# VH-VL binders against q7dma9r51to147: the designs that were tried, part 5

Target 1, 97 residues: q7dma9r51to147
Amino acid sequence: GDQVIYHCTVRTLDGVVVESTRSESGGRGVPIRDVLGNSKMILGLLEGIPTMHKGEIAMFKMKPEMHYAEIDCPVSAPENFPKDDELHFEIELLDFS

## First folded at step 16 (VH-VL)

Design J5
Fold by OpenDDE, look of step 16:
Parts: C-alpha cells; sequence; structure tokens
Structure J5 (fold): chain C 97 residues (1-97), chain A 128 residues (1-128), chain B 107 residues (1-107)
C-alpha cells in the first residue's frame, strides 16, 4: 500500500478535541506515519487521504460509520467518547508515496 | 434561490468596533462551512476567516487574529463577524462566502474552500 | 502563506479574441486552484475550481488549466460581458490566498 505521513486533528461538533497530532491541540507534534490498507486507520481516513494532494490541508466531515463507530474499527476510540456523532477531521498530508 | 446577504457595514473610527451579519437563505446553512472575505477599495480579495458548520472549528487570517471573531447562529441562518480594534487597513467591502461540500460515495464529505456562493458585500470604512 | 501572482495586470483584447490569463503560486498547490470573475460593484463569481472544472452555469468559452504552480484561465472568444477583473485563488492550505487580479479590458 501507499505510505502516508500526515497531521490529524479530530473534533466533535461541540468543539471537543478527540485526538490530535498537533502540539497546539494537545498532541505530541509528531505526524502519523501509515501505510494505507496495512495500518490501523479509521475508515474515513483511508478513504479521505487518497483524495488529497501532498501539502494539502483538508477538512472532512465523517459519519459515525466512517470513524470510531465503524464495525471492527481497528482504532480505539478515546475514553468516554460518543461514537454516534459526526466528527470533523483536519488533515495535513505531508507525504504520499 | 441560494442567497447570502451581508449587513452592518458602517463608518467607524480607528480603534472602534463593528459587528457584521450575513443572512443565508435557500440552502441548509447549518451544513456548510462559511467564510468572510474582504476587498479593500480598488484592491484585491483577502480571505479573513472561516467557521465550521457547527461553529466548532475556526480559522483566521493573521491580519485579523486577536481582533476579529467569527460566529454563527444556525437557528437564525446567520453568520457574524465581530470586529474590534479596527484599523484603517480594515476598510473594505466584506463578503460572506460559502465553502461547498464534496460528498464522496464512501460517505465522507470534504469541504472545499473555493467559494461558490457570495453575498453582495457590506462596506466597512475605518477613518478618523 | 502561499503567494499568488497573476499576469498580466491588465489585458487588452478585442471582442471575439482569445484571452489568456496566468496565475502562479509560490509553492505547489496541486489542482486546488479557483478562478473568479468580478465586475464593478458586484461580488466575485466563481468560474473554475479544481484548476480546470467549470462551475455550474459558466459558459463553455471559459476554461482553466494547469497544476502545481502554473495555471491559466482561457476565454476562447471574448464577449462584451467578459470585460472584468479575474482572480485566482489557492485553497490547498490556509490562509487561502488570492492573486492580485487581471483586468480584462476592451482593446
Amino acid sequence: as target 1 above (97 residues)
Amino acid sequence: EVQLVESGGDLVQPGGSLRLSCAASGFTFSSYYMNWVRQAPGKGLEWVSYISSSGSWIRYADSVKGRFTISRDNAKKSLYLQMTSLRAEDTAVYYCARSPERVYPSGITKYIFAFDIWGQGTLVTVSS
Amino acid sequence: EIVMTQSPATLSVSPGERATLSCRASQDVSSNLAWYQQKPGQAPRRLIYDASTSATGIPARFSGSGSGTEFTLTISSLQSEDFAIYYCQQYNRYPYTFGGGTKVEIK
């Protein structure tokens, strides 16, 4: 599969940061390195990232079934997170190869 | 008909404050990211700010950070821009503009910041 | 920020002639590029997005091309209503930035 490097911030509709790689959003400031199709990844990211271009910052809206509420989701949801809500994802695609 | 109508433009002194409004109609306002874009007289366009559909995600241009506040009331189908510490260089026609959605078969939606709907703008003049 | 540069600043063309407008990005914006038309006293109108996709209701004489850092808006046969200012805009990343515009005027 394709290797991707990206920053990701996830927010609820209420503005709560679910998860982030950005230091300004409480993350470590370290981008995620994945292989599409071979890594633990939210389905929405698996589908959304290929629509992006290297260097692009994109905003996605994902239905529950496209994120942590996905059947057999390989990524654990944050503690006390409601899985049945829409989430918004800000993705900065740093590399795609 | 899809429409955006700005209001609130006025003449204010430097250091003053002003609140702009944008009334949306003809579409599901609460589903869209909205933007403010401004244009100084006889000049080009400058993106000012965007706000997510629910208001939870906001970005500003550096030129207005700390001075301007974007907000929305989805029940009233309205977008707002609270401007403070106004400067002469803030003089411009202020447009509200919609970011269209790109819906993918997968069920994800991508917001595109190529603005497809614009209001006619409201003029803000900052002058002593 | 990504700086968008348009050329020429003013383009004089006769009705019926081909108009070619250029837009350059200071860094790669892929195909995340839009073109707008603005007439005096009016709001901008989106013509092209994704570098080459025509917006709904836009006449076929308008076309966009390019990717990366170099983009072109072409008006194949200029009509009287096409005399206006045209802006390019990148939306590859915020802040979203516009070019300085090209004024298309009658020759």
Scores: ipSAE 0.918, ipTM 0.958, lowest interface PAE 0.4, mean pLDDT 95
Fold by OpenDDE, fold request of step 19:
Structure J5 (fold): chain C 97 residues (1-97), chain A 128 residues (1-128), chain B 107 residues (1-107)
Amino acid sequence: as target 1 above (97 residues)
Amino acid sequence: EVQLVESGGDLVQPGGSLRLSCAASGFTFSSYYMNWVRQAPGKGLEWVSYISSSGSWIRYADSVKGRFTISRDNAKKSLYLQMTSLRAEDTAVYYCARSPERVYPSGITKYIFAFDIWGQGTLVTVSS
Amino acid sequence: EIVMTQSPATLSVSPGERATLSCRASQDVSSNLAWYQQKPGQAPRRLIYDASTSATGIPARFSGSGSGTEFTLTISSLQSEDFAIYYCQQYNRYPYTFGGGTKVEIK
């Protein structure tokens, strides 16, 4: 699979940050390094990132079945988080190879 | 018919404040990211700000950060731009513009910032 | 920010002739490029998006090409209603930026 490096921020419709790699949103400021098809990823990221170009910043919305509510989702939802709601994702694709 | 209608443009002095409104009709307003884009007289276009469908994300151009506030009321199908500390260089026609959606079969939707619907604009003049 | 540069600033063309407008990005924007037409006293109208996809209702004489940093808008046979200012815009990343525009005027 392809190697990808990206920043990602996830918010609820109410504006609550679910997860973020951005320091401005409470993250560590460190981008994620994954291998598509090999790393444990939210399904929506697995399918959305390939639609992006290196250097692109994109906004996505994902239905529950495309994120934490996916059957056998390899990524655990944050504590006390309802995983059956629509989520929005901001993704900055830093590298794609 | 899909339509956006701006209002609130006026003549104000430097340092003044003004609130613009944009009324949407003909589409599901609450599903779309919305933008403000401005155009100084005889000049080009400048993106000002966007707000996500629910308001969870907001971005501003550096030229207006700390002075302008974008907001929306989905129940009223309205977009707003509160402008403060206005400067002469803020003089422009202000347009509201829609970001279309790209829906994928997988169930993910990507927001596209190639603006497909524009209002006719409202003129803001900042002058002493 | 990504700087968009359009050339020429003014293009004089006779009716029926081909018009070629250029747009350059300061960095790679892939195909995330749109073209707009603006007539006096009117809002911009989207002509092309994704560099080469025509918007709904746009005449076939308008076409977009290019990728990365170099883009072109072509009007195959200029009609009287095509005399206007044309802007390119990148949406690869915020802030979303426009070119300075090309004015297409009658020769």
Scores: ipSAE 0.936, ipTM 0.965, lowest interface PAE 0.3, mean pLDDT 96
Fold by ESMFold2, look of step 16:
Structure J5 (fold): chain C 97 residues (1-97), chain A 128 residues (1-128), chain B 107 residues (1-107)
Amino acid sequence: as target 1 above (97 residues)
Amino acid sequence: EVQLVESGGDLVQPGGSLRLSCAASGFTFSSYYMNWVRQAPGKGLEWVSYISSSGSWIRYADSVKGRFTISRDNAKKSLYLQMTSLRAEDTAVYYCARSPERVYPSGITKYIFAFDIWGQGTLVTVSS
Amino acid sequence: EIVMTQSPATLSVSPGERATLSCRASQDVSSNLAWYQQKPGQAPRRLIYDASTSATGIPARFSGSGSGTEFTLTISSLQSEDFAIYYCQQYNRYPYTFGGGTKVEIK
């Protein structure tokens, strides 16, 4: 398992911020630290982050089954969240080690 | 045949406004991030803005932020750039450009800002 | 902002000869680098993306190499239609910046 450090902002297709690590988007301003293959991560991040390089900011669209509608999803979504929708992800990869 | 066709370029005075349009055909317009890229006469290329496929995620170059507004109408397969408070340095050919997508079998799509389709451009001249 | 620097500004080459164009990024852009060709009065045409992957329909004489901060476009045997301006562009992060161009002209 490689360690990854990243910022992530998630929006609905109509632009509502669902989650963000960025302070300007309501987060704590602290990036996520995960270990690929060991940490609780949605499938979309497990698939998307390996396509990125250190210092990259990438834009993704993810089908529901790759995020909160995944069977036995290890990450909780807020109540009444539209987990059956496609979502947009902006990911900044700060480190990949 | 995939095409992008810009229109609306004109001569305007400093401080003026202008709206550019880009008509798309031959592809599913609503699936793609779209961009404006400009080129001052005799100069290089400058990325201006992108807009997400749904229209809800937008980024601007600092040189145009607060003065230019990108928008799209997916039903009309059209991209727009509303320009206000125009300056001499905004004089350029404006290109509409498509960001290709990389679709993975897993169900994620990555957007690539290496523009694969460009329009012919429309000239904006800002001069007294 | 990542500054892209191209050299030389002008390259004089005879038809049939090899042209080598350089592009340097001020920060590591990994392989998120594209090359474009632009002829007078025309829109840019994408030649290479991912630093070394040829775009669809691009002749095999065009090849890209490099990673990180140093990149090269090579035209292995220049044809008359290849006299144009060539731009590199990073897309590692916005704003997506272009180099100043290399004009390839007939010697």
Scores: ipSAE 0.841, ipTM 0.926, lowest interface PAE 0.4, mean pLDDT 93

## First folded at step 17 (VH-VL)

Design M1
Fold by ESMFold2, look of step 17:
Structure M1 (fold): chain C 97 residues (1-97), chain A 128 residues (1-128), chain B 107 residues (1-107)
Amino acid sequence: as target 1 above (97 residues)
Amino acid sequence: EVQLVESGGDLVQPGGSLRLSCAASGFTFSSYYMNWVRQAPGKGLEWVSYISSSGSWIRYADSVKGRFTISRDNAKKSLYLQMTSLRAEDTAVYYCARSPERVYPKGITKYIFAFDIWGQGTLVTVSS
Amino acid sequence: EIVMTQSPATLSVSPGERATLSCRASQDVSSNLAWYQQKPGQAPRRLIYDASTSATGIPARFSGSGSGTEFTLTISSLQSEDFAIYYCQQYNRYPYTFGGGTKVEIK
């Protein structure tokens, strides 16, 4: 699996931030470093990141089963937000190697 | 059949305000990211802003941040641009433009900012 | 902001001849590049996206190539309706920036 470094911000369709790596959106400001095919990556990222190029900022909409409603999802959603909704993802791909 | 029609362009003084509208027809407006793109007379194109399909995610070009507000009404199939603190350099034809979607079988949609549908534009002139 | 630079500013060619238009990005935009045609008094029309993919309904004489920072639009045999201004545009990241245009005119 290829190594990827990326920023990600996730919002509900109503605009509520669910998760973000960005400090301006409540995150730590540190990008995620991961490996494509890692069991800790939601299906939506596994499908979406390979469509991107290094340096790209992309906007996605993902059905629930591609994120936190995935059967046996490896990532816990905050209980404050509906996990069964379509979600918007902004992904900045910093590195793809 | 697929159509975007802008309106509301006018002559305004510097510091003035103006609201542009874009009426969509022939496609499912609520499924698409929408954009404003402008072109000063005799000049090239400048992307101004986008708004997500639901209206909840918005980005602006630095040249208009804090002065322009993009919005949409999906029930009316309409896109808007509220302009304030207008300057001479805002003089342009303003286009609304659609970002096509790329739908993947497993259930993700990627939005592509290579605009496939454009309106014919509305002229905003900011002059003394 | 990624600056898009087009050359030449004006290209004078005769009908039936080949035109080659260049576009350079100040940063790597991979294949996230589109080409538009704008005729006098009209809105832009998308010709090419993903650097080399023809938009629906665009004649085969229009072709795009390149990746990264250097891109080319080729019109293999100019028709009378092809005399227009052509713009490149990157969509790798916002702000989505356009080149200054290449005017293709009759020699």
Scores: ipSAE 0.818, ipTM 0.917, lowest interface PAE 0.4, mean pLDDT 92
Fold by OpenDDE, last read:
Structure M1 (fold): chain C 97 residues (1-97), chain A 128 residues (1-128), chain B 107 residues (1-107)
Amino acid sequence: as target 1 above (97 residues)
Amino acid sequence: EVQLVESGGDLVQPGGSLRLSCAASGFTFSSYYMNWVRQAPGKGLEWVSYISSSGSWIRYADSVKGRFTISRDNAKKSLYLQMTSLRAEDTAVYYCARSPERVYPKGITKYIFAFDIWGQGTLVTVSS
Amino acid sequence: EIVMTQSPATLSVSPGERATLSCRASQDVSSNLAWYQQKPGQAPRRLIYDASTSATGIPARFSGSGSGTEFTLTISSLQSEDFAIYYCQQYNRYPYTFGGGTKVEIK
């Protein structure tokens, strides 16, 4: 699979940060390093990242079935999170190879 | 017909405040990211700010950060720009512009910041 | 921010002739590049997006090419209504920046 390095911030429609790699959004400031197809990645990221170019910052909206409400989702939703809502993702693709 | 109409442009003194409005029609306003783009007289274009469909995500150009506030009312199909601490260099025609959607088959949509719909603009003049 | 540079600043072309406009990005913007046309007293109109895709309703004489850092807008046969200012714009990253524009005027 393709190796990817990216920053990601996820927000609800109400503006609540669900997850973030950005320090300004409560994250550690460390990008995610992963391999598409061999990782515990939500379906929306698996499908969305390949549409991006290296160096791109993209905004996505994803239906519930594309994130935490995915059947057999490999990633657990945050505690007490309403996983059946639309989410918006900001992704910065740092590397793609 | 898809349309954006800006209003609220005026002459104001430096340090003053002004609120711009943009009225949308002909499309599902609540589904789209919206932008403000400005153009100083005789100059080029400068992106100012964007706001997500629900207002959950907002970004500003460094030149206006801390002074301008973008907002929207989806029930009224309206976009707003509250400007404060205005400076001479803020003098410009202000356009509202739509970011189109790119819909993918499995339930993800990408927002494209190649603006496909523009209003005719409203002139803001900051002068003593 | 990504700096967009357009050349030439002014392009004098005779009606019916080919016009070639250049746009350079200070860093790789892939194909996330748009071109706009602006006439006096009017808002910009999107001509091209994704570097080479024509917007709806745009005449076939307009075409875009390039990727990465070098881009070109071509008007194959200039018509009287094509005399205007043309801007390129990257949307690879915010802030979304525009070039300084190229004025296409009648020779």
Scores: ipSAE 0.927, ipTM 0.965, lowest interface PAE 0.3, mean pLDDT 95
Fold by ESMFold2, last read:
Formats: structure tokens, C-alpha cells, sequence
Structure M1 (fold): chain C 97 residues (1-97), chain A 128 residues (1-128), chain B 107 residues (1-107)
């Protein structure tokens, strides 16, 4: 159902940027548009985004099973990335329809 | 028993430098985002900076960006603020403050910047 | 930057009476709002977070309400130890900003 529009930056605990929508962190500067319950999303985003409100910037820490170590994870990690580690997420929620 | 104790406040000249320390006890320091918040004498509160639990994610208020450096040593349960190029408007009591966490059952933690633990502060005076 | 505006600057209230403190945000901060009490020479003490949730150990006479841009702290029966300065603070997004404070004094 719900459409969400957000910026997201993901880093390892030691500070390595895994991915980002932000231009200053190597992204395109274009937010992600997803539909909750339909789009391919890691479990951590599916759990975390509903705790947020429009205009919020939130900081999360997520266990491996909530991101790339998820069973049948729909999102690919880089080949030698330590997918079994906790990751930090900064999420800016632009819209929640 | 949860406690934060700041130290290192002093009288310094404009343009000078000073290093503040905050000693934590009674909680798992390495699990929490930590903050500096300051209060000019007779004035309100101003958030200065945060640092993530691992030390690798940092944000500053624009008023101090480029002049102040936040850091932490999790083994020593200590938070630091290195201040340089000090100005008269940096005169304040400096508090260290903890961001509580909201833990969700499936393995997500959200950090809440409504500070639940504060130290008693250390006074920095910048004056000729 | 989200500007937090508190009113009144000073509130004179008799013991046992109700105090109502207002806080306005320049942008929608949803429920990401906290209230702090500060007495002379002391650090702030968190009273309320999530706009209306009482912090651990806070007396029931303190309650928060509101969402979006308008918020209220209510002290239902003012005690002598409640004369202090009260600050609201948004944490919807950094920089985390505080209101200018409301001084609650004895009438």
C-alpha cells in the first residue's frame, strides 16, 4: 500500500558508505520512491520507515538479518562486503502517502 | 548510578583552544549516540554536536562546524570536544548528553535525540 | 533550521494552581518534541518526550500535549519545587533546536 519517498545513507559501523541517495555521498541526489508491501526493500526499511513521519530525519542501527543477511534478501550487497555486520542508516522521509 | 561528568572548562583568550572531556559510568557507553549541548550564561540551550555509538557518524551545528571536533574513546568510556578558534559567543556551560535508544524486537534500533541523561556541565569562558 | 518559540516568557502562578506553557515550531515536527525542566545551577531534566510521554520518575502532574506545530506543557497542581525554567526542544531533524524558555515563578 503506502507510497514512501525518502533519502537514505547506509554506513558500516566503521564509517564506510555502503550506498546513499545523497549527492555528497556518491548518490544521484534523487530520493527513492517505494510502495510498502510491494517494492523490493530490506526488512530494516520496512520496519523503520513506518516509525517515521514526513519531514523527519532519523538514525537507525540495524542487525544483519534486517538488511543484507536477510534470508532471500531482495537487495544485493557488494561481493566482499561484510553482510553479517550491523549497519547505520540515516533516513530522511520526504513523503508518506 | 548512570552518570556523566564533564571536565576541562576554563578561561581562554579569543582564538584559543580547549579540550573538554566527559566521563561516563553506569551504562554501556559504546551503545549510545552522545551529544554536546551548551548554554550561554543567562541564555537558552543550543545543541552543538552528536557522535554515533561507534564514533564514525558525526554532525555539528553550523555555529561550530570547522572549529570544534567531537570524538569518543569507547574503551575509556569518554566523550571529547576539541575546541579551536574560540570566540566570545562560545562562552557557555557545556553539557554532555545521551541520546536514548528505542529498540524494536526484530533488530532495529532508533536513536532519539530527546536527551535522557545530562552531566552537570563545565564552564568555558572566552574573554580577553 | 526549525525555530521553536515559547510563550509566555514568564508565567506567575500560585502554588496548587494549573500552569499552561506553550511551544510553537516553525515547521511540522510531528510528535518529535521534548520538554525539559531546569533549576538554577543544574542541568536540564527531561520531563516529556514524544510530545506526551512522561519520562521515567516524572510526577503525574506534568503532562504534554500537541502535535505538528503547537505544543503545551501542563502542570496540573503547581508545587513549590516546580518553579523553574521550562524548555521545549524538537528532534524531528538536526540541528535539534530548543525554545527560549518559560520561567515559571511564584505569584
Amino acid sequence: as target 1 above (97 residues)
Amino acid sequence: EVQLVESGGDLVQPGGSLRLSCAASGFTFSSYYMNWVRQAPGKGLEWVSYISSSGSWIRYADSVKGRFTISRDNAKKSLYLQMTSLRAEDTAVYYCARSPERVYPKGITKYIFAFDIWGQGTLVTVSS
Amino acid sequence: EIVMTQSPATLSVSPGERATLSCRASQDVSSNLAWYQQKPGQAPRRLIYDASTSATGIPARFSGSGSGTEFTLTISSLQSEDFAIYYCQQYNRYPYTFGGGTKVEIK
Scores: ipSAE 0.842, ipTM 0.926, lowest interface PAE 0.4, mean pLDDT 92
Fold by ESMFold2, fold request of step 19:
Structure M1 (fold): chain C 97 residues (1-97), chain A 128 residues (1-128), chain B 107 residues (1-107)
Amino acid sequence: as target 1 above (97 residues)
Amino acid sequence: EVQLVESGGDLVQPGGSLRLSCAASGFTFSSYYMNWVRQAPGKGLEWVSYISSSGSWIRYADSVKGRFTISRDNAKKSLYLQMTSLRAEDTAVYYCARSPERVYPKGITKYIFAFDIWGQGTLVTVSS
Amino acid sequence: EIVMTQSPATLSVSPGERATLSCRASQDVSSNLAWYQQKPGQAPRRLIYDASTSATGIPARFSGSGSGTEFTLTISSLQSEDFAIYYCQQYNRYPYTFGGGTKVEIK
């Protein structure tokens, strides 16, 4: 399937950064590379990224079942990730091919 | 009826401070990202800032970073812009504007910065 | 920052005729483009979003087209109430930037 390259920052509704690819938010500054349909991805990314265009920065709010509280989630939650919370996601889509 | 009403515009001297308010009605205010957009007299539109639905994610235009603070009170259905260190170039009509949402059945919401509801604006004049 | 350039700055058109307004983005904004109408002393009104989707309640004579870097707003049969300034705006990424506007004057 389609390859997607993106930055992602996840915050609680109270503004606490719980995960980020961006160096200014504690990440390594390296974007994620996934293949839609083959890579293990949370449901929220599988639903949200196809709504985006290359070069877009989008803001999402996702219910727990759309991220790590999904039943049989194919991706392990990062340490101390608040999997039972509704969360805000900022996604920058660098490439969609 | 969905409505946004700005207030607090005034004449202020350079270096001064002013607080703008925007009262929302007719929609679930706490569900929406909100924006300030300004228009200098006889000029075009300039996006100033947004604030997330919960109030915790904020972005500013570079022209106002460090001088303006956006905030909201969801219980009062109100949006605010605290302006400090005002300059002549901040003279403008200030609009509050709503970012519509796209709600997906499974439980994601995408916020769209193509503003669907605007207030009528409040004039800020910065002059000696 | 993505620069939005509108042309012409002023467009004089007779009632009943077609008006064509152009908007160019300095970077690819795909279909994340909106058009607004602003009449004197009023707030902007959204006409078009997603480059070509009409906002609710907008007359059918307004249509948008384009993608990527080049966009057009067409008013197929200009009415006297269409005298206004029209702005394009990208929302592909912040800062969300507007064009300088096209003033449509009724000839």
Scores: ipSAE 0.844, ipTM 0.928, lowest interface PAE 0.4, mean pLDDT 93
Fold by OpenDDE, fold request of step 19:
Structure M1 (fold): chain C 97 residues (1-97), chain A 128 residues (1-128), chain B 107 residues (1-107)
Amino acid sequence: as target 1 above (97 residues)
Amino acid sequence: EVQLVESGGDLVQPGGSLRLSCAASGFTFSSYYMNWVRQAPGKGLEWVSYISSSGSWIRYADSVKGRFTISRDNAKKSLYLQMTSLRAEDTAVYYCARSPERVYPKGITKYIFAFDIWGQGTLVTVSS
Amino acid sequence: EIVMTQSPATLSVSPGERATLSCRASQDVSSNLAWYQQKPGQAPRRLIYDASTSATGIPARFSGSGSGTEFTLTISSLQSEDFAIYYCQQYNRYPYTFGGGTKVEIK
């Protein structure tokens, strides 16, 4: 699989931050390092990241079945999170190889 | 027909406030990210701000951050720009512009900030 | 921010001739590059996006090429209605930035 390094912030339609790697959004400020297809990653990221270019900041919306409502989703939804809602993702792709 | 129509442009003094509006028609407004882009007289284009379809995500250019507020009312198919602490350098024609969607299989949509629909603009003049 | 630089500032071309406009990005923007046309008193009109894809309704005489940091807009045979200012714009990262524009005028 492809090596990827990226920042990601996920928000609900109401503006609540679900997850973030950004310090300004409550994250650790550390980008995610992963391998597409080899790690437990939500389907939307697996499908969306390959559409991006290195250095790009992109905005996505993803249907529930592309994130926590995915059948046999490898990642558990955050506590008390409505996993059947549309989510918006801001992704900065730092490296893709 | 897809259309955007700006209004609210006026002459104001430095330090003043002004609210711009953009009325959308001919498309599902609530599905699109919207933008403000401005153009000083005789100058080039400057992106000002964008707002997501539901208003949950907002970004500003550094030149207007803390002074301008972008908002929307999807029921009224309207985009707004509240401007405060106006400066002479804010003098410009202000355009509202749509970000198109790129739909991928399986339920992912990417927002493209190559603006496909523009209004005719409204002139804001900041002068003493 | 990514700085977009267009050249030349003014391009004088005779009707029927080819016009070649250049746009340079201060860093790699891949193919996330758009071109706009603007006439006096009018809003910009998108001509090209993704560096080389023509927008709907755009005449075939307009074409875009390039990737990374160097881009070109070509008007194969300039028509009277093509005299205008042309802007390039990157959308690889916010803030989304425009070039200074190239004015295409009649020679």
Scores: ipSAE 0.929, ipTM 0.965, lowest interface PAE 0.3, mean pLDDT 96

